# VHH binders against Enoyl-CoA delta isomerase 1, mitochondrial (ECI1), part 3

Target 1, 258 residues: Enoyl-CoA delta isomerase 1, mitochondrial (ECI1), of Homo sapiens (Human) (p42126)
Amino acid sequence: QRVLVEPDAGAGVAVMKFKNPPVNSLSLEFLTELVISLEKLENDKSFRGVILTSDRPGVFSAGLDLTEMCGRSPAHYAGYWKAVQELWLRLYQSNLVLVSAINGACPAGGCLVALTCDYRILADNPRYCIGLNETQLGIIAPFWLKDTLENTIGHRAAERALQLGLLFPPAEALQVGIVDQVVPEEQVQSTALSAIAQWMAIPDHARQLTKAMMRKATASRLVTQRDADVQNFVSFISKDSIQKSLQMYLERLKEEKG

## First folded at step 12 (VHH)

Design k5 (from y5 with Y56W Y102F)
Fold by OpenDDE, fold request of step 19:
Structure k5 (fold): chain B 258 residues (1-258), chain A 123 residues (1-123)
Amino acid sequence: as target 1 above (258 residues)
Amino acid sequence: EVQLVESGGGLVQPGGSLRLSCAASGFTFSRYVMYWVRQAPGKGLEWVSEITGSGWFTRYPDSVKGRFTISRDNAKNTLYLQMNSLRPEDTAVYYCAKDKGFDSGSTSGMDVRGQGTLVTVSS
């Protein structure tokens, strides 16, 4: 089990803890468990909010799983990216209140997950950075992720952050607005519970409709361009130069672990 | 009222294939995780497959992984189970089931299942 769900039906809240060793990479299996767990909670009237957090020390999520994108077939790459799209769509359009309790590093795909939430709390640890660093790797963020960041921190800030591939430490993350609160690490969970209670105090129908209205344009665009987006990803990731780079990186990681 | 009606079961030889169908009604089909479960004679219920509402994500136990494929057509409110490379140990009554969501203290549960369809794998 890569996702631990701790439900509290009495409080109307569930805590989803990421437990996918070593660094909560977004493997296909992990994505599957996340989406299934979320869908089950969405269909249970006992729950109105979910807190996303990590059970792995020092990391919220390291992002996409490189093993899913290296040494595989184009069909596999397509399937993997569709899964990533689906995760984003389900999180971004969830009728549940989603709060990220970010208790570790949160780059790239981790930041993607966090950005889908309604509210983000980051632990005050200088080692915990959040952001989209795709450009540092020679990668362009997909338009739906760009829009998500832009909708969070504004156009100018997003433009700078994406072009430079910035990872923000807690103080800067708060300043730019990519997270809503920075608190001591031991207070992250309790702060998340307090925050989610505030959101759940709002009538569900009004909150949900407002959220849908705010996010519909970006979500709809992805749905209509889903295949094209997949094709772009597959074309890019399948390049010999990219595959070589990924392979070399994976080999280095193995050596470091050994 | 939630209704699930399974079909497609029958007698098949080892190595053969069958496709099961489940017609769903009485709820918003596309919103719910669906399951196939089976019960062999003298045994308890065994989980066979799981699929999200959208159909994008599926899970299988090791016992059927690589042989069975769960899918759905939300426009037709129908769940499917393609079973290939069937074995005698796959003999069972197969049920489609609707997810209930979370129960207190649990992470998953089934709400309703159909009457089932019998699959017999024998030479």
Scores: ipSAE 0.527, ipTM 0.802, lowest interface PAE 1.1, mean pLDDT 94
Fold by OpenDDE, fold request of step 19:
Structure k5 (fold): chain B 258 residues (1-258), chain A 123 residues (1-123)
Amino acid sequence: as target 1 above (258 residues)
Amino acid sequence: EVQLVESGGGLVQPGGSLRLSCAASGFTFSRYVMYWVRQAPGKGLEWVSEITGSGWFTRYPDSVKGRFTISRDNAKNTLYLQMNSLRPEDTAVYYCAKDKGFDSGSTSGMDVRGQGTLVTVSS
């Protein structure tokens, strides 16, 4: 199991723990388990909220799985990106209250997951940075991800963050508004439970409709441009220069882990 | 009332192909994970395939991976199972099943299944 689900039906909450070694990369298999688990919870009336957190020390999620985007066929790239789109759509539009209990580093795709949540709590550890650093790798964030960040921290802040590929430590993350609370690491889970209870105290119908209204524009745009977005991704990622860069980066990562 | 009706079973030779269908009614089909399960003679229920409501994500056990493909048409409230490279050990009654909601991912988490359709793989 790459996703551990710990249900508390009495509280109406489930905790989803990411357990995809080594660094909770968003592999296709991981994405699949995540979406399936979420959908099952969405169809169980006993659950109204989900906390996303990591079971891997020091990392929430390292982001997209580079091995899915390097040295594969264009068809594979397309399939992978469609999966990423679907993950985002499902999380972003979930009728459940989603709270991220970020208890580790949260770059790139990890940040993508966190940004889909209604509320974000980050552990106060200088090693735990959150942000979208795609540009540092020569990768462009898709428009729907850009919109998600923009809707979270504002246009100017998002523009700067994306262009520079910034990763924010806890203090700066809170300041810019990419996370809602920064707490000691040992308090992250309890804080998340308290937070999600507050959200669940709101009538579901009103909350859900409001959420849908707020997020409809971005979500609908992706749905209508899904194929074009995939094509753009595939065209970009398939470039020789990009593939070379990714390969080099992967090699570097392997060296650092050794 | 939730209803699932399987069809498409029959006799096929080893190496052959068969496509099963399941007509669903009585619930919002597109919202639920759906399954194919099978029961071979003298054996228990075996999970064969899983698909999310949207149809974008699928899972298979190793026993059928690469040979079977689950799909769905939400507009038609229909679930499909394309079975290729069939083997004698694939002989079973095949059932379409609706997800109950949250479960451990086991067959016990299924809410309702149909009456099944018999698939016989024999020379």
Scores: ipSAE 0.497, ipTM 0.792, lowest interface PAE 1.2, mean pLDDT 94
Fold by ESMFold2, fold request of step 19:
Structure k5 (fold): chain B 258 residues (1-258), chain A 123 residues (1-123)
Amino acid sequence: as target 1 above (258 residues)
Amino acid sequence: EVQLVESGGGLVQPGGSLRLSCAASGFTFSRYVMYWVRQAPGKGLEWVSEITGSGWFTRYPDSVKGRFTISRDNAKNTLYLQMNSLRPEDTAVYYCAKDKGFDSGSTSGMDVRGQGTLVTVSS
C-alpha cells in the first residue's frame, strides 16, 4: 500500500499518510491509491475531515514522477496527466475538511496537493520548503495550478513566485501566506488535529456550500479546458529534447545512489 | 435494501475468456467504489479488483493484472469483469461487492454480496 489510512471514526477524522518510497513521487499507482482512498472516505458518513501527511522522513511529496513522463507512449502521457488533473479536482472540491500536515519538503506537485487543502501546517525546519518551482526546471505550472496559488497568496506574490520558481522556507512561507501555520516539527500532527477540529465545528452543510461557491470558478476553468491542457502537456513532454533531458536526469539519480 | 446479482459464469478452457456482470440496486450505484472478489473451492475470499464510482480509477492484484478488466455502466447500474487468458487457478465463485468504509480497521471493508457466479477453468 502507498496510502495508509488511520481512521478515528469517533472523532470523525482520518489521517491519510503518504508512503510511496523514496520521496512520495506522484506515480500513477500512487495517484490511483490517493483518489480511491479519498473517495472511500468521502462516501463514509463516519468521516468529516482528513489530515494529509507523510510517512516518509523529510519529505511530504517531491512532486510528479519522472518515470511516468519518460520513455512512454503519448497515450500514457495523456492518461497520466488526466490522473493528475483528477486528483487535483477531487481534492480541491472535496466535501471533507482537508488539512495538510506538511512534515517535510513540499515542492512542485507536493505543493499542488497542499494547495488544495483548506488549511496548511508546515514544520519549522529550514530544509522543508514549499512552492511551485516549475520554471527553475524549465517548465510551466499549468494554468489551474497558477490560479490556485494566486487565490492563496494574491496576484503579485504569485506572479513573482512562479516566474522565479521560488521555494519558501517556513518563515517566508508563513509571511507570504502559502501556509497558515508554522510549528515545531514534533507538533505538526497535534496542531493538525486541533485545526481540523476547529474547521469541523462549522456546520457541514454551510461550510461545504461556501467552499463550493468559493472554488467553483477555478475548478470550472480546468473542467472546460481539460482536453487542451492534456494536449499541451503531451506536446511538451513528447519533445525529443525533453525526453533526452529526462533520461539523463534519471540516469544521474541512479548513479548518484549507487 | 442493497442487492447485487452476479451472472456470466460458466465452464471455459484455459486461455479462454468470460465476461461477468453484476446488477446493482437499492443504493446510488455511481457514488460507490465497487469490487470483484472470488472464493476458490476450500479457500478464503480473495480481492480481484476495485473501481471508483466514476469508473476512472481501477486497481488489481498482480495475480490478475493485465488479464482482467473491471468496468461499470452507471446508467445501467451494472458492474463488469472482463476475464482474459483464464487459468485453472482462476476457478472460483465470483462476487461483486460495495465498499462499506472503514468501520473496523485501516483497510476499508466490502459490503453485501449476492449469490455469486461460478467460473470453472478446466481442460
Scores: ipSAE 0.608, ipTM 0.852, lowest interface PAE 1.8, mean pLDDT 91
Fold by ESMFold2, look of step 12:
Structure k5 (fold): chain B 258 residues (1-258), chain A 123 residues (1-123)
Amino acid sequence: as target 1 above (258 residues)
Amino acid sequence: EVQLVESGGGLVQPGGSLRLSCAASGFTFSRYVMYWVRQAPGKGLEWVSEITGSGWFTRYPDSVKGRFTISRDNAKNTLYLQMNSLRPEDTAVYYCAKDKGFDSGSTSGMDVRGQGTLVTVSS
């Protein structure tokens, strides 16, 4: 399994640990296990909140799995992007309280997952940066991810961060507001439990309706443009120049591993 | 009351195909993860496939991956298992199950209700 769920039904909380070697890349299989696990928790009345965290040392999630985006058919790219959209929609609109316990590096698609949560806690380690660095890789973040960042840190901070492809170390992440707390690494789990308890102290119905109201416009923009967003991704990723760049990057990663 | 009724089993030669159906009632079918599980003679339950409520995501163990396809028709409250390239070791009673608690890799989180449908793969 790539997702380990540690339930604490008595507390109404589950911990969802990412276990997709080596760096929790969002492969299609990992996306599938994430959505299935989330759906099961949403349908279980024992749970009101979920903590998302990593079982891999040093990384929360490295983002999209480049092997899903290189050397595949256009139909595969379409299916992959639909799965990415679905994960985001499910997390963003979830009726569960979601807290990210970010115990490692959190670039790109990892930050996508974190930004869907109600609350984000980052370990105070200078190696653990968070942000949407797509532009530094020659890639454009989709509009719904731009919207998500903008809603989190405001227009000016988001436009600067996206254009420059910024990754924020912990102090800067806290200052800009992309995370809500920064704590020593050994305190991340206990801090997440305290935070989720505070959120769950709010009556479920009122909290859930308020979240839905706040997120409705952003979610609807993707829902109404879903096919066009898929077509845009497939067209972009299928370009020969992009495929060549991805292949070269993948080969460099193999050489670094030895 | 949750009801699950399996059908479509039978005797098939190795390499053959069968399509199983599961008629569901007594719950909002489209909201729940559904499973196929099987029980070979003298053995315990084995997970065979898993599908989200919408049908967008499916999972399979290595033993059946590439040969079996789970699907659902939420308008008809029906779950399916297309089984191709059948092998003698696929011989079992096949059950559909509703999710009853989180455990994506274990049969203990699966609510088996029906009598199942027998699939026999033999020459």
Scores: ipSAE 0.577, ipTM 0.828, lowest interface PAE 1.8, mean pLDDT 91

Design k5 (from y5 with Y56W Y102F)
Fold by ESMFold2, fold request of step 19:
Structure k5 (fold): chain B 258 residues (1-258), chain A 123 residues (1-123)
Amino acid sequence: as target 1 above (258 residues)
Amino acid sequence: EVQLVESGGGLVQPGGSLRLSCAASGFTFSRYVMYWVRQAPGKGLEWVSEITGSGWFTRYPDSVKGRFTISRDNAKNTLYLQMNSLRPEDTAVYYCAKDKGFDSGSTSGMDVRGQGTLVTVSS
């Protein structure tokens, strides 16, 4: 229900559409449906690639679901962060070709999902920004997300972007390299189909082994530090000042509902 | 050949608990999403749980959420369903199933192969 799968077995491609109202926040239930749908597609020989996109033009994903991080027990925070780590690991190391068709805003956790993909296409709309803006919220991106951005746009660009909490509009996103193409909104889906076909033209075995080799070190850094990363998140998010800030932000979002 | 053998059913009183097992063979158990489904007398199949190959993610319909827990032991190729707070409407033949992918539409298929195990919840 939160993830709509539109298979095209003849083309070897499925489209996974995000449908988690109102803004595709990464709730625990949405994370669960994403991983389950991905696993089912990975084990279906009919499919070699998946296009990730939103069923709601205007928002790809607004990021982590703040209701999972506010007013809950430390055990809940730990469970939630473990699920976020697992989603990233599964997407980052997937044997499928993953292409993001980013038809809306893509901040923070939305950018986390997009950065795991092999290729990113952003709609040319100045309101559709992409980036990791955690420092603007008074928090820091986890080290494995910092690593992912650094691997994508290079150390200096990532260092600047993370410290300033930059969100890139389409032209700047293309220039910095956080996305691979920018196209008119009506061309995003057709461009994703063309891109994924080019990636799938590479023999699966060689492409998959190469991806695994390129991503192994980054993924292993999280795997070996997983419990410590969870504890660091729980410690940070549990601080009274952070909880108060999250409550105020959530109240602002309720007032702006619609 | 995929084989799935359910066990652990029986007669229990309302409010009671029961643990079902599913012995799997003929495929790499740890790779696949697995399901529990049930069929009440005269009814169609009802999905009651699913679990990823690693066991990390589970899903349930509202009818059983909070009462049923799916789990798996990949070393033993065994799927489990812990059923607590059982109700008369949980009476059904329970089957485990292996995911068989998206063969024709947006919904993946469930490969039900065993004889099932009968759970009767009655006083």
Scores: ipSAE 0.620, ipTM 0.858, lowest interface PAE 1.8, mean pLDDT 92
Fold by OpenDDE, fold request of step 19:
Structure k5 (fold): chain B 258 residues (1-258), chain A 123 residues (1-123)
Amino acid sequence: as target 1 above (258 residues)
Amino acid sequence: EVQLVESGGGLVQPGGSLRLSCAASGFTFSRYVMYWVRQAPGKGLEWVSEITGSGWFTRYPDSVKGRFTISRDNAKNTLYLQMNSLRPEDTAVYYCAKDKGFDSGSTSGMDVRGQGTLVTVSS
């Protein structure tokens, strides 16, 4: 099991803990379990809020699984990206209150997951940075992810952050507004519970409709351009230069683990 | 009332193919995870496949992975199971089942299943 669900029906909250070693990469299987768990919770009237966190401190999520994007067929790349799109859509448009309790590093795809949430709490650890660093790797963020960041920290801040591929330590993350609170590591979970309670105090109908209103433009754009976005990704990731770079990186990772 | 009606079962030779269908009614089909399960003679229920409401995510046990494909048409409220490379050990009554969510406190569970459709794989 790559996703642990700890339900508290009495509180109307479930905690979803990422448990996909070693770094909670967004593998297809992990994505599948995450979406399935979310869907089940959405269909249970006992739950109104979900806290996303890592089962193990240190890494919230390292992002996309590079093994899904290297040495595979174009069809596989397309399928994987569709899954990533779907994950984003499901999280971003969830009727549940989603709170990220970020108890570890949160780059790239990890940040994507965090940004879909309604509220983000980051542990005050200098090693725990959050952001979209795609440009540092010669990669551009998809428009729907760009919009998500822009909707979170504003246009100017997002423009700077994306172009420079910034990863923000806790203090800067709070300052730029990519996270809502920074707290001692031991307080992350309790703070998340307190925060989610505040959100759940709002009538669901009004909250959900407002959320939908705020996020509809970006979500709808992806839905309408889903195939084009997939094609762009496949075209990019399939480039020989990119594949070589990914392969080299994967090999380095293996060497470091060995 | 939730209703699930399976169809498409029959007799096939080893290596053959079948496509099962399940007509769903009485609930918002597209919102629920759906399953195929099977029961062979003298055996318990075995999970065969799982699919999310949107149809984008699927899971299979190793016993059928690569041979079976679960899919759905939410506009038609229909669940499908394409079975290829059938084996005698695939002989069973196949059931369509609706997920019950987290009502039981568990991460998995079936709420309702249909009457089933018999699949017999024999020479």
Scores: ipSAE 0.486, ipTM 0.785, lowest interface PAE 1.2, mean pLDDT 94

